# VHH binders against Putative methyltransferase YMR310C: the designs that were tried, part 28

Target 1, 317 residues: Putative methyltransferase YMR310C, of Saccharomyces cerevisiae (q04867)
Amino acid sequence: MSSTRKFKKVEKPLSQTRHYSLCIPTTLVSDCRNLSQITHKVYQVAKFASLFNVSEVVILEDNSQVDATKKKISTAKLILALLQYFVTPPYLRNTVFNEKFRPYLTAASKLPRLSTLPFTRYQKQDHGRYREGLTIKMQKPTLARKKIGKVFKQTKYINIGKSKALALQSQLVPINARVTIDTITRKIVSPQEAYGDFTGLDSQYGYYTRIASSFTDLFMKGPLKEGYTQSVYVPLTTRDTSIPELSSLPTAETNPHILLVFSTWDTLARAFKLDQDQFVDCQGPQEFFDAQLPCPVSNSDVADAIPMTLTTLSTVF
Short names: E, the ipSAE of ESMFold2; O, the ipSAE of OpenDDE; V2, 0.75 times the mean of E and O plus 0.25 times the DockQ between their complexes.

## First folded at step 16 (VHH; framework vhh_sonelokimab_d1)

Design z3 (at its last look DockQ between E and O 0.04; V2 from the best seeds 0.00; counts 0 for: pae E 11.6 > 2, placed apart)
Fold by ESMFold2, look of step 16:
Structure z3 (fold): chain B 317 residues (1-317), chain A 124 residues (1-124)
Amino acid sequence: as target 1 above (317 residues)
Amino acid sequence: DVQLVESGGGLVQPGGSLRLSCAASGFTFSNYAVGWFRQAPGKEREFIGSISGSGKSIFYAVSEKGRFTISRDNSKNTLYLQMNSLRPEDTAVYYCAAQRFTYGSIKPTGYDYWGQGTLVTVSS
């Protein structure tokens, strides 16, 4: 009777020595003619960010022209929604993304799942022990009409994509939060405990995503308490800059977090000009970068430059 | 053997001015970008501004523009912070920090050396 055996917790390796954040500009999709082309371009970013276990994807708004009138959705918000969609388990997508977003996610729903995501890699090994969930409002069966107007800010109930919500053993947590659940102990666990090396920024389940609305927001207001240990410019076109060529990465023992900025110089110059009153006597964007990489081809698309750059960093440096 | 030592903190009334100094030793000061940070009780450490190794590039946080002035004297291995129009919200421990790379003067991450801090109290 093999079914009597208790499943043991599987210890995951903690071998990643360098962490990367990718900064991509909204001009990523400037050559796209429709939602399907935009979706496929963003899917390529999500695929390779997941493959290389990238910790964060930052969307830099190229706001050279700011429209004062209201629009349906900005390009930055569309890219953000798509990036978040691709790291959301299929069984949570309809709950996480409300009906206002569904027209923008039509093409994304038809694309292949990312098999390299943390919550996919170990599913067979763990016998389904760990599962992603969304904390939801406390809901109980009742024989009478439920009282209207009571708002619950905390809950023990987790939507894990099954017919009934999972109840936590003894934890009470804020609603509307993504969580990783140990379904055997019915406790929230860290993504690192569940998936090891394939974690985002601490409590994230894949890469973390954000929009940087300004040059200051990109470099100074990221989610890391201590920020980035090194910033590297990854040019998309050939251009002379005063930024030194990358000669080395920080030593593996320091567990560095490196920001890779994929952009043309013109995009950076526009972002810097709009933000220049934040910095006294700064001569230009070049002063925010420790190093640069060679332009990988005579002109590069961001979606192609990402895997080329990450492969180079993993094999050459 | 590397040392950064802040001085010049103290009690000041709102609207007053204060000048902080940071003495550096044990490394080639002119090859390092240096900066000022502060930490109020119970809050995260906050970037104030930084200055390149040559002293030509100075970067300030938005909230400090126009009130605070950063300078350095490489012949004396000293970093300075002039604070004017002080407010009670400026009450904090002020730290200086240095990072070993000299190109690009803003490194919100990767500062290699830190001082012990000097307390600035702005009474209300």
Scores: ipSAE 0.000, ipTM 0.302, lowest interface PAE 11.6, mean pLDDT 77
Fold by OpenDDE, look of step 16:
Structure z3 (fold): chain B 317 residues (1-317), chain A 124 residues (1-124)
Amino acid sequence: as target 1 above (317 residues)
Amino acid sequence: DVQLVESGGGLVQPGGSLRLSCAASGFTFSNYAVGWFRQAPGKEREFIGSISGSGKSIFYAVSEKGRFTISRDNSKNTLYLQMNSLRPEDTAVYYCAAQRFTYGSIKPTGYDYWGQGTLVTVSS
């Protein structure tokens, strides 16, 4: 009597009823003296973002700190590159990151991998069935170089960290896209399909990253077509603002996407002022926030404020 | 002049349904998040729900989830509140409000414009 072990589908509770985006300013690293310190701070952000299943990290560029020193890379781009690095599978890092970034990623390469990432968690369990990949251009063999053929915007080839690219079966996808691949079926699958309900969002790669170069960019260029459902100011100082304190989060009919903006008010005010001509009938940055949270710690580092805030939100709402 | 005018209030029996409307004028309705609040006698004004300018984002108070439905018609500059399964404790003056925020606020202080309110009485 072969005891058919009924694999109880552990209905993992639909864990993420809420999606969070974090906005961090470039001032995050203003107190850093070297690349190692910068890397460490950004790693902390990445760690907590991944731990709390943050969907997006937005870097608010503070144009006031433009060091006249011809830095080869802007602070915002450096932070972005580091954030992306930490959520990129090691076997794809050489493909994803241009050689020009390698000197900036040296310290990052020495840090532990984020174990909370879906593709890291399941790699051991599924024997590598599901892998993250980067779609690549089909390099036609050198011999037929003649006709500058139509730059195909689509490809079936995916770099999966192997010497040979994986060819998709019956699918074409855009070039330079990160995808989750079933290596057995040779199909692109959703992260949800591959890794389960861990990511709540179609976020294939831990978190999305972008740079907001202006105040308007912060609110208008979100990754979701529908935009953010709520914006919350998280002060890094104890200065009083005119924004109402958040006492409770409303429940959205759809999955709410909450933007948490970690900043000093002065930073936001400056950003707003620089972009003021874009706003009609707006008096200040307060008009873009639904509420504010209490300052977690006086003069707190964003890296410390993030876990505190997210923990509070997880327990209170 | 900015105006918000609520209508549809009245007497309803417990378990009944009522649909409130809020007509907006004097501002670009679609650029504003709008919401519903209510205030019972001797109580503070409480948040019911809000809907973004585009109508894509809708928020409800946790306590009201499932019974109340908020919608808007930007072509008519009108906000709606469908109330089902009404209870005596739902008796209150219901207010519509508008704010410049894209998403809405759960606090009254976050709203720029208010209606005069419409009375809803739930009684046997």
Scores: ipSAE 0.006, ipTM 0.256, lowest interface PAE 10.0, mean pLDDT 81
ESMFold2 (binder alone), look of step 16: mean pLDDT 81; pTM 0.832

Design z4 (from w5 with Q99R K100S; at its last look DockQ between E and O 0.79; V2 from the best seeds 0.78)
Fold by ESMFold2, look of step 16:
Structure z4 (fold): chain B 317 residues (1-317), chain A 122 residues (1-122)
Amino acid sequence: as target 1 above (317 residues)
Amino acid sequence: DVQLVESGGGLVQPGGSLRLSCAASGFTFSNYAVGWFRQAPGKEREFIGSISGSGKSIFYAVSEKGRFTISRDNSKNTLYLQMNSLRPEDTAVYYCAARSRGSIKPTGYDYWGQGTLVTVSS
């Protein structure tokens, strides 16, 4: 005997196995005069990163920037917060971003949701079987724990945007972690199991974001343990760099992870110079790039270059 | 076939020195950037440094602290790692690796050796 009501699981086809990481400099907002302009620029990055299932957005800090908006956080941290906001489900935003962040997110709250994110794409069709959640503090400490006053760091309770927290069936997990939940089995599942190949990475829910603390950290820290298979410079201005032009990309069979660095040369050169104690006789940033793409115009903005580049890579290569 | 074979590992006392070698065959050695990695018990593999095909450009991870020196001899198809002032925390399996792309970036290595064990203990 079966139930009178069944949930149909939606098949989620494979689309692309090449993984891209985008490096964007903080100078992408250098021509912005207010928070609204900054937010719109970062939204365009988030929109196209989401559309092309980009695995990671890395923010390269350029300390030479003059900030026209008066704020308590650095430009890099503002861009990070905005990028994270745009991949956070609306029902978790108030919990994930506390009231200290609200002044920085006012323009972002008015922008359209990103419908191409993995956790949005099939939600209606699968009746919300898979949901993003945030692990929250245990609600009922034992009397022993209560008496010794310990702060509990693990929980079985998940905020999934419903009036009641979801309790995991038989496991404890660290608090304040973003997770993907199969609400029928009450288990944590991988994003790939829930949403298919649009996650890019097993534990990421859209793109992963980070700030590169230095030029060399840009190349050393990535979402995969093996790091970037290939590094590609995407110039914003025309300049002879001696980097070979991109002729091919690794095949999908090798599951490559390609770092695309959207920057002017001067930004890279400044960052490179700060790390000189790690180099012996290195002549410049060009030594860290396997290839470059042509600059399609004499000057381009990072927010425009991203969709142009990703379209070219997905259609030509 | 491409082969990378490390040698020179062994037991050494704290404060001592050791030179590792990596013999390369089956490819044009001077066309490849090459590097050293290590993996301590229970830890992930760690990048030490890399050197360009010509041997002139060298990149070191910050954790190096100037105790390690990378060099290569293209006439002998050999990569070297000179380790000085060794500490017990340097105990690890040391790997050499090569990548067919020309850049010295610390990731995306195509070919790996089997590793050589270095133990630093009194």
Scores: ipSAE 0.717, ipTM 0.898, lowest interface PAE 0.9, mean pLDDT 82
Fold by OpenDDE, look of step 16:
Structure z4 (fold): chain B 317 residues (1-317), chain A 122 residues (1-122)
Amino acid sequence: as target 1 above (317 residues)
Amino acid sequence: DVQLVESGGGLVQPGGSLRLSCAASGFTFSNYAVGWFRQAPGKEREFIGSISGSGKSIFYAVSEKGRFTISRDNSKNTLYLQMNSLRPEDTAVYYCAARSRGSIKPTGYDYWGQGTLVTVSS
């Protein structure tokens, strides 16, 4: 009597695909005294962003801190580079990051890899079938004459951290794109296909990163064509008594893309003021937010606020 | 049923002006932020501007500032877009949209009109 173990179809909980974008200001590292401290702080952000399957981390540039000091790199760019570094496979880091960034990434290289990243988890299981790659320009065959070569915007070649680039079998893709590749079929696959339902955004490993150079850029751009369905202000201090009362809870929506803005109100107000030419009689940043969450911890660091906020939201949605 | 109906589109010469209207029905118009969008052939939809429920606060895309003016009349449940100094590049289908949460951000609109075509051609 062969007991047919009925594989209980683990009803995949209809994981309401919530997409979160985190906005962090450059003031995140204002209290840091050295590159190591900056690196560690940004690492915490990266860690929690990855842990909670955040789709995007946006760096809001605070232009008021124009450190007149001849810094070779802006704070925003540094944070961006570090965030990207932590979600970049080690074998691609030398390709992805220009030599100019190497001095800034030294401390980062000493930190543990993010174990929550899909490509980190599965490397041992699939024997390297699925691999992250960076699309690269087609190497011009040496011999052909300098014809003003049509700058090919597309390529079939992917750097997969090997000495030889992998050539795709039947597709062209944009240059300088991160892709997940099936090394056996030589096709680009979705992260979902490669690593399972671990990625909030069907198309990318980890989180996207960008710099918002202005307050309005924060809202005008996003990883999804539809943009942010909701914007939520998350205060980093309880002392801001002047914050207009926003609705306390995000609205439940089907497949929401929620932008969480972690900041002091003063920081947002300054950024808002810089974009005043785009506004007519706007009262302040509050007019761009759909909701406000409570300050997770009094005088909390963004790194601490992120997991608290995301945990809270997980109970609401 | 919520309805947004755009009107006022048509053919206009370069340098000309056009005023678009969006008539809203089926919801409390004054409680919604509303905005204008446009989509040119073969291009993505782009945000033009938005106005708060009260009509006091207006947000414009950088590219449209100075040429376009957004206003609303809550007594008539109507949103307006005044377009001046029109260019061939302004040729698009223009859409009005409404957002229930009241913010004037450029994304996350709940309701959309069918659009009205504006053609700027000599």
Scores: ipSAE 0.847, ipTM 0.953, lowest interface PAE 0.4, mean pLDDT 87
ESMFold2 (binder alone), look of step 16: mean pLDDT 83; pTM 0.839

Design z5 (at its last look DockQ between E and O 0.04; V2 from the best seeds 0.00; counts 0 for: pae O 7.2 > 2, placed apart)
Fold by OpenDDE, look of step 16:
Structure z5 (fold): chain B 317 residues (1-317), chain A 123 residues (1-123)
Amino acid sequence: as target 1 above (317 residues)
Amino acid sequence: DVQLVESGGGLVQPGGSLRLSCAASGFTFSNYAVGWFRQAPGKEREFIGSISGSGKSIFYAVSEKGRFTISRDNSKNTLYLQMNSLRPEDTAVYYCAAQKRWGSIKPTGYDYWGQGTLVTVSS
């Protein structure tokens, strides 16, 4: 009588009733002297974002500091590339990142993998059933004549880090999309299905990344159509603002998405001023925040501020 | 005196759309988060969604996500609720509410209320 131990899928209660987006300024790396230092700082951000199941990291571009002239890549793009690199499976990195980024990713390649990422955690348990992939262009059948190649915007082929692309069953998906795949069924699945409730919002990547090129972009171009539930200012310096202190967070029942903006007030004020013409009847950046937290760190280091803030939020709310 | 006055309610067919408005007066509108509730006959008042004072933060009840859109115009002291794909189950009195504390989904968390506007979805 072979006791089929019914692996009770321990339905771990949906632990994260809250989603966080982190906004970090390009000033994050202003004190860095070389690419290695930049890489390490960004790695810390990535590490903690992953650890706390952050849904999104937004890079606020400070246009005042960008000596646009001599750098092949903007600071914001560099940070973004590094953040993306750390949440990209190693077997997809060569496909995701083109050759132009390789010189910037050398230091990153030497750093440990983020063990907190869903796809990293489960690789050992599911024997590779679920795998991250990148959708790729359909290979032109060799024999078909030069007909004017309708650039197919959709594909059934997915690069899953193998020599041969995986072909999906009965579905077409956009090209150059990150997807989670059930390699057995040959279907795209949600991260939740593959890895459980660890993935927060349908984030296939651990976290989404984007650059906010303006103050407005920070608030209006979030991943959710509905926007952020709450925006919270996290000061990197001890300054008095007219923003009320955070006393409560939205209840878990509504699955709040909270934007945490790590910045100096001066940085935000500059960004606001540059974008002032887009705002009607706004007096300053304070109007865009629902609350503020105390300054978590004395050294104004965003990399240190992030874990402190997120830990505080997890214990208090 | 603080006033919230809802308008735009009425009879609509299933699948139809309706836009509600709430005009606020007697307080600094931009300093308050504002939201929408509804109450069907014999049911408890339920949260639909709210928008922060700045208008930059919005959240909805999970049940209403995708069908309803909340917006505000601080220059006009007005809150809006765009309702699409209406169903008979959406029949209710719709209330506008204002709160100082952002994030509450409970009626008790709101400081000011309108008188409500009736929305009837029927064939």
Scores: ipSAE 0.014, ipTM 0.336, lowest interface PAE 7.2, mean pLDDT 82
Fold by ESMFold2, look of step 16:
Structure z5 (fold): chain B 317 residues (1-317), chain A 123 residues (1-123)
Amino acid sequence: as target 1 above (317 residues)
Amino acid sequence: DVQLVESGGGLVQPGGSLRLSCAASGFTFSNYAVGWFRQAPGKEREFIGSISGSGKSIFYAVSEKGRFTISRDNSKNTLYLQMNSLRPEDTAVYYCAAQKRWGSIKPTGYDYWGQGTLVTVSS
């Protein structure tokens, strides 16, 4: 009989081995008849993008359908604002979203905060040491900095949602930037340093959002330095294409960044046509996809397809 | 030991033509998309156009308006830029660059770079 026991190893939280960007079409909300319906549909996108730690959400414009909602901003800009709202800490929302946006955000303000976001889930656990902030304009720049001009566009002051702005100890940074702050050392830190295995963009946690108005905007003019390592078509309707079926994903050692394009083919074709004169001998959108996934039903809604696809990729591949 | 070497730069009069070449070695040329950039004095590096690994698809920046033609010869591991109707504002150092996946017009999206060749368009 032995009194010694085998010690259980401490297991760290699941690390992301792949980075994903989602492309969603503005037709996501084509069956919505009011702001509340639009907001709920976009909330579901934000929820699952956040749950799976998606790095980027790209909104592909498709203006082929009539906008039944009477509003002054485009459908793409509305979706963008809502996606950004859901990943903005509540204490920064009035600063980030001015009075012009408030009518469009009323339904969003009533929805639950996304529990997967670190500034919602972990803020109190660290006794408030790490906090998301927004760099703000200096109120009284020195005469020397005013004369140089570049210093006027930089600041040491961060809005952290308290009555007093936090001053960085020895850093100057561009104004109007979202940052993660160690409030004890008064330094900008990475989200990984602040929150551990939960990662996002280098300067903030949460997906980046952008609008692509054309095929070139989607595939060629993206913000990522190294671009996408693989592009996967996720069809919303059953349709034969020449794109091969997905059989594998890049290995974890290559640090892959995969673009998932949730769309009908017609949406892609319209986007491609807008810039077609810049392409020579390119046969169409199919040349930009490495693989495609099956469409699980004859017609898919993007809000349903996102969690289905991400679950499949995280559990099967 | 990856190497890209541009050649064919020089002085040319406005309205003239020039053909640049980029010789590649140290990697499988046909597996890479390749493109041309230029950098005028005091300016940021500017995308001109790129061509897929197979050579079947070519993308051009709008600013060129059909004056420039990109081609490649995979049997010779060489990328070409034919420039016609040259203007003084085309004066720049021209760079060739290679990327593994055809999908970026940003300099940071390219894995390998040449040292550049100077093109001067002056009367």
Scores: ipSAE 0.214, ipTM 0.635, lowest interface PAE 4.3, mean pLDDT 79
ESMFold2 (binder alone), look of step 16: mean pLDDT 85; pTM 0.864

Design z6 (from w5 with N31S Y109F; at its last look DockQ between E and O 0.73; V2 from the best seeds 0.79)
Fold by OpenDDE, look of step 16:
Structure z6 (fold): chain B 317 residues (1-317), chain A 122 residues (1-122)
Amino acid sequence: as target 1 above (317 residues)
Amino acid sequence: DVQLVESGGGLVQPGGSLRLSCAASGFTFSSYAVGWFRQAPGKEREFIGSISGSGKSIFYAVSEKGRFTISRDNSKNTLYLQMNSLRPEDTAVYYCAAQKRGSIKPTGFDYWGQGTLVTVSS
């Protein structure tokens, strides 16, 4: 009598129906003296973003700090590159990041890998069946005549960190896209399918990163088609007495996408002012926020504020 | 039941003007931020602008500032969109939306109208 051990369907933990986007200003690294310090701070952000399955990290550019210094790279771009680096598999880093970024990524390369990333968790268990890849342009066979090469916007070839690109069996995908691939079936799969415990956006390979070059860009350009359901201001200082009274708690919603903006009020006010041409009689940044959370810690660094805030929110929702 | 009903759409010549209205019912209109969207054929819905519950604060998409004007009359529970200097590219279904949280952010709207068609053609 072969006792068919009914594999109890491990009730998939309730797919976290909540999506968080974190907005961090470039002032995050204003107190840093060197690239190593910048790298470490950004690493902390990356670590907690990954730990809490954040969908997106948005970098708010503070245009007031135009360091006239001949920096080859803007602070926002540096932060973005670092954030992306930490969620990029090591075997893809040389492909994803061009040579111009290499000097900026040296310190990052010495830091531990983020173990909370889905693709890092399962690498040992699935014998490499599921891999992260970057879609690449089809190499034109050398011999065919100079016909005006239809810039193929789509490709079936994926760099999976091997000498040979993997060819998809029946799918065309956009070029320069990060994808999760089943190397056996040669199909693109969702991270959820590949790794099972991924609670982020189905299309997410870690967190998305973008630069908001203006205040309004924070709200206009989200990863979801519907955008952010709620925007929440998270102050980094307690001294901001001039902050208008916002509701203290986000509202319970079905499948909310919450934008958490970690900033000083002054930083937001400056950014808001730069977009004044889009506003008629707006009083300030408060008009774009649905709620405000308390300052997690007095004079808190964004890196410290993130886990505190996300932990607090996890108890509310 | 919450209802948003757009009106005023129709055919207009290039360079013409049109005023759209959105009549709201079933909720406290003045407590909501409201906004206009449009969707052209084969394109994604795009934000035009939003106005606070009080009607004091208005946010416009960059592309529409100066040509479109958003206003509201809370006594009539009505949102307006004045469109001037209309172009063929403005051809779309125009939607009214309401946001219960009251912010004028361009996302997170809770209620939507059925839309009104605006066609700009010679």
Scores: ipSAE 0.853, ipTM 0.957, lowest interface PAE 0.4, mean pLDDT 87
Fold by ESMFold2, look of step 16:
Structure z6 (fold): chain B 317 residues (1-317), chain A 122 residues (1-122)
Amino acid sequence: as target 1 above (317 residues)
Amino acid sequence: DVQLVESGGGLVQPGGSLRLSCAASGFTFSSYAVGWFRQAPGKEREFIGSISGSGKSIFYAVSEKGRFTISRDNSKNTLYLQMNSLRPEDTAVYYCAAQKRGSIKPTGFDYWGQGTLVTVSS
């Protein structure tokens, strides 16, 4: 880029990027009348989260709403399953999602694949060298291990969507983990090595998902060891919250992790109130946000606000 | 030169009390939210609580509320942690930290002290 030495040093690229986590409330589907409408709404979230290489999608539970759909699982668990489905390679979906999920995934199976994910494309751009896999339990423990009654938490066997599991050459890894495999060397590789600049969390390609059961869980229980560098409120309607307007973001060289919270104020206020036993004289949710963005329209839906916000952050900041 | 310096650590018996101080310099202390963390040997660093720049708003981790009290004195540029009813599991290095952006969120602290050791033992 600026010198010949830099070109030699970037033969195996090192990511210098801002990482985003999106917080979406369960109320994003409150106007949906059926599972198909819920699925389409969540698909739009997955599509744009994938397009912008979002690292994490956090679902904030709001249990104050009456569930108008006739389903047996909670709205948060349904959104979680759908988000995970859209970033699961088609050849792994029957393994990852058991038959009890089938009624909830019918509409999702009919939606276009997210072509921005290299492992879900119709073409074989990598000539099959790199594949996504799921680590699986050892299927036939030896007689000695049965006599001891030991349950193994690690494996060398990977489901890559073929008739036989791939055995890792010299690695033993935790079971039930999504991995990227170099099928020639039979080793786990980083998504960066396999796909170049299409990176999320280091262990897999695609966003991580979780449910935040409370307001404080949103900020405290993420997968990141150092947590969020900055928290930004993204309002869905115009209002004055006393949160400072966003003026800058940390530079990409520091690899910051920015939490973007897409919510109405009332949803946040309800969640905040439930955690009152952890607060002394806190004025409200605004005290947990470093900045906010303006709402460019009079009312915005979460699914629309995500691409508008991410475009602004990538082009203006 | 931004500095956060903890003091007041030491040996204390179970059931006892201890007050930690954190002296701040090199920045406008009252504009920053500040907080306490601890790290026991072999464990990850743990958030204890945070307090707003004005000192009015306080956020505690659930396990710490009721035994620990966070306060600050902006005229002395000092953050305090009062620890009561101490238990052996409170043994750790205690760190103070400050956030530039002023929210009391439990992450994203920019300045850290070197820590002070608290040992709770008979």
Scores: ipSAE 0.770, ipTM 0.919, lowest interface PAE 0.7, mean pLDDT 82
ESMFold2 (binder alone), look of step 16: mean pLDDT 82; pTM 0.832

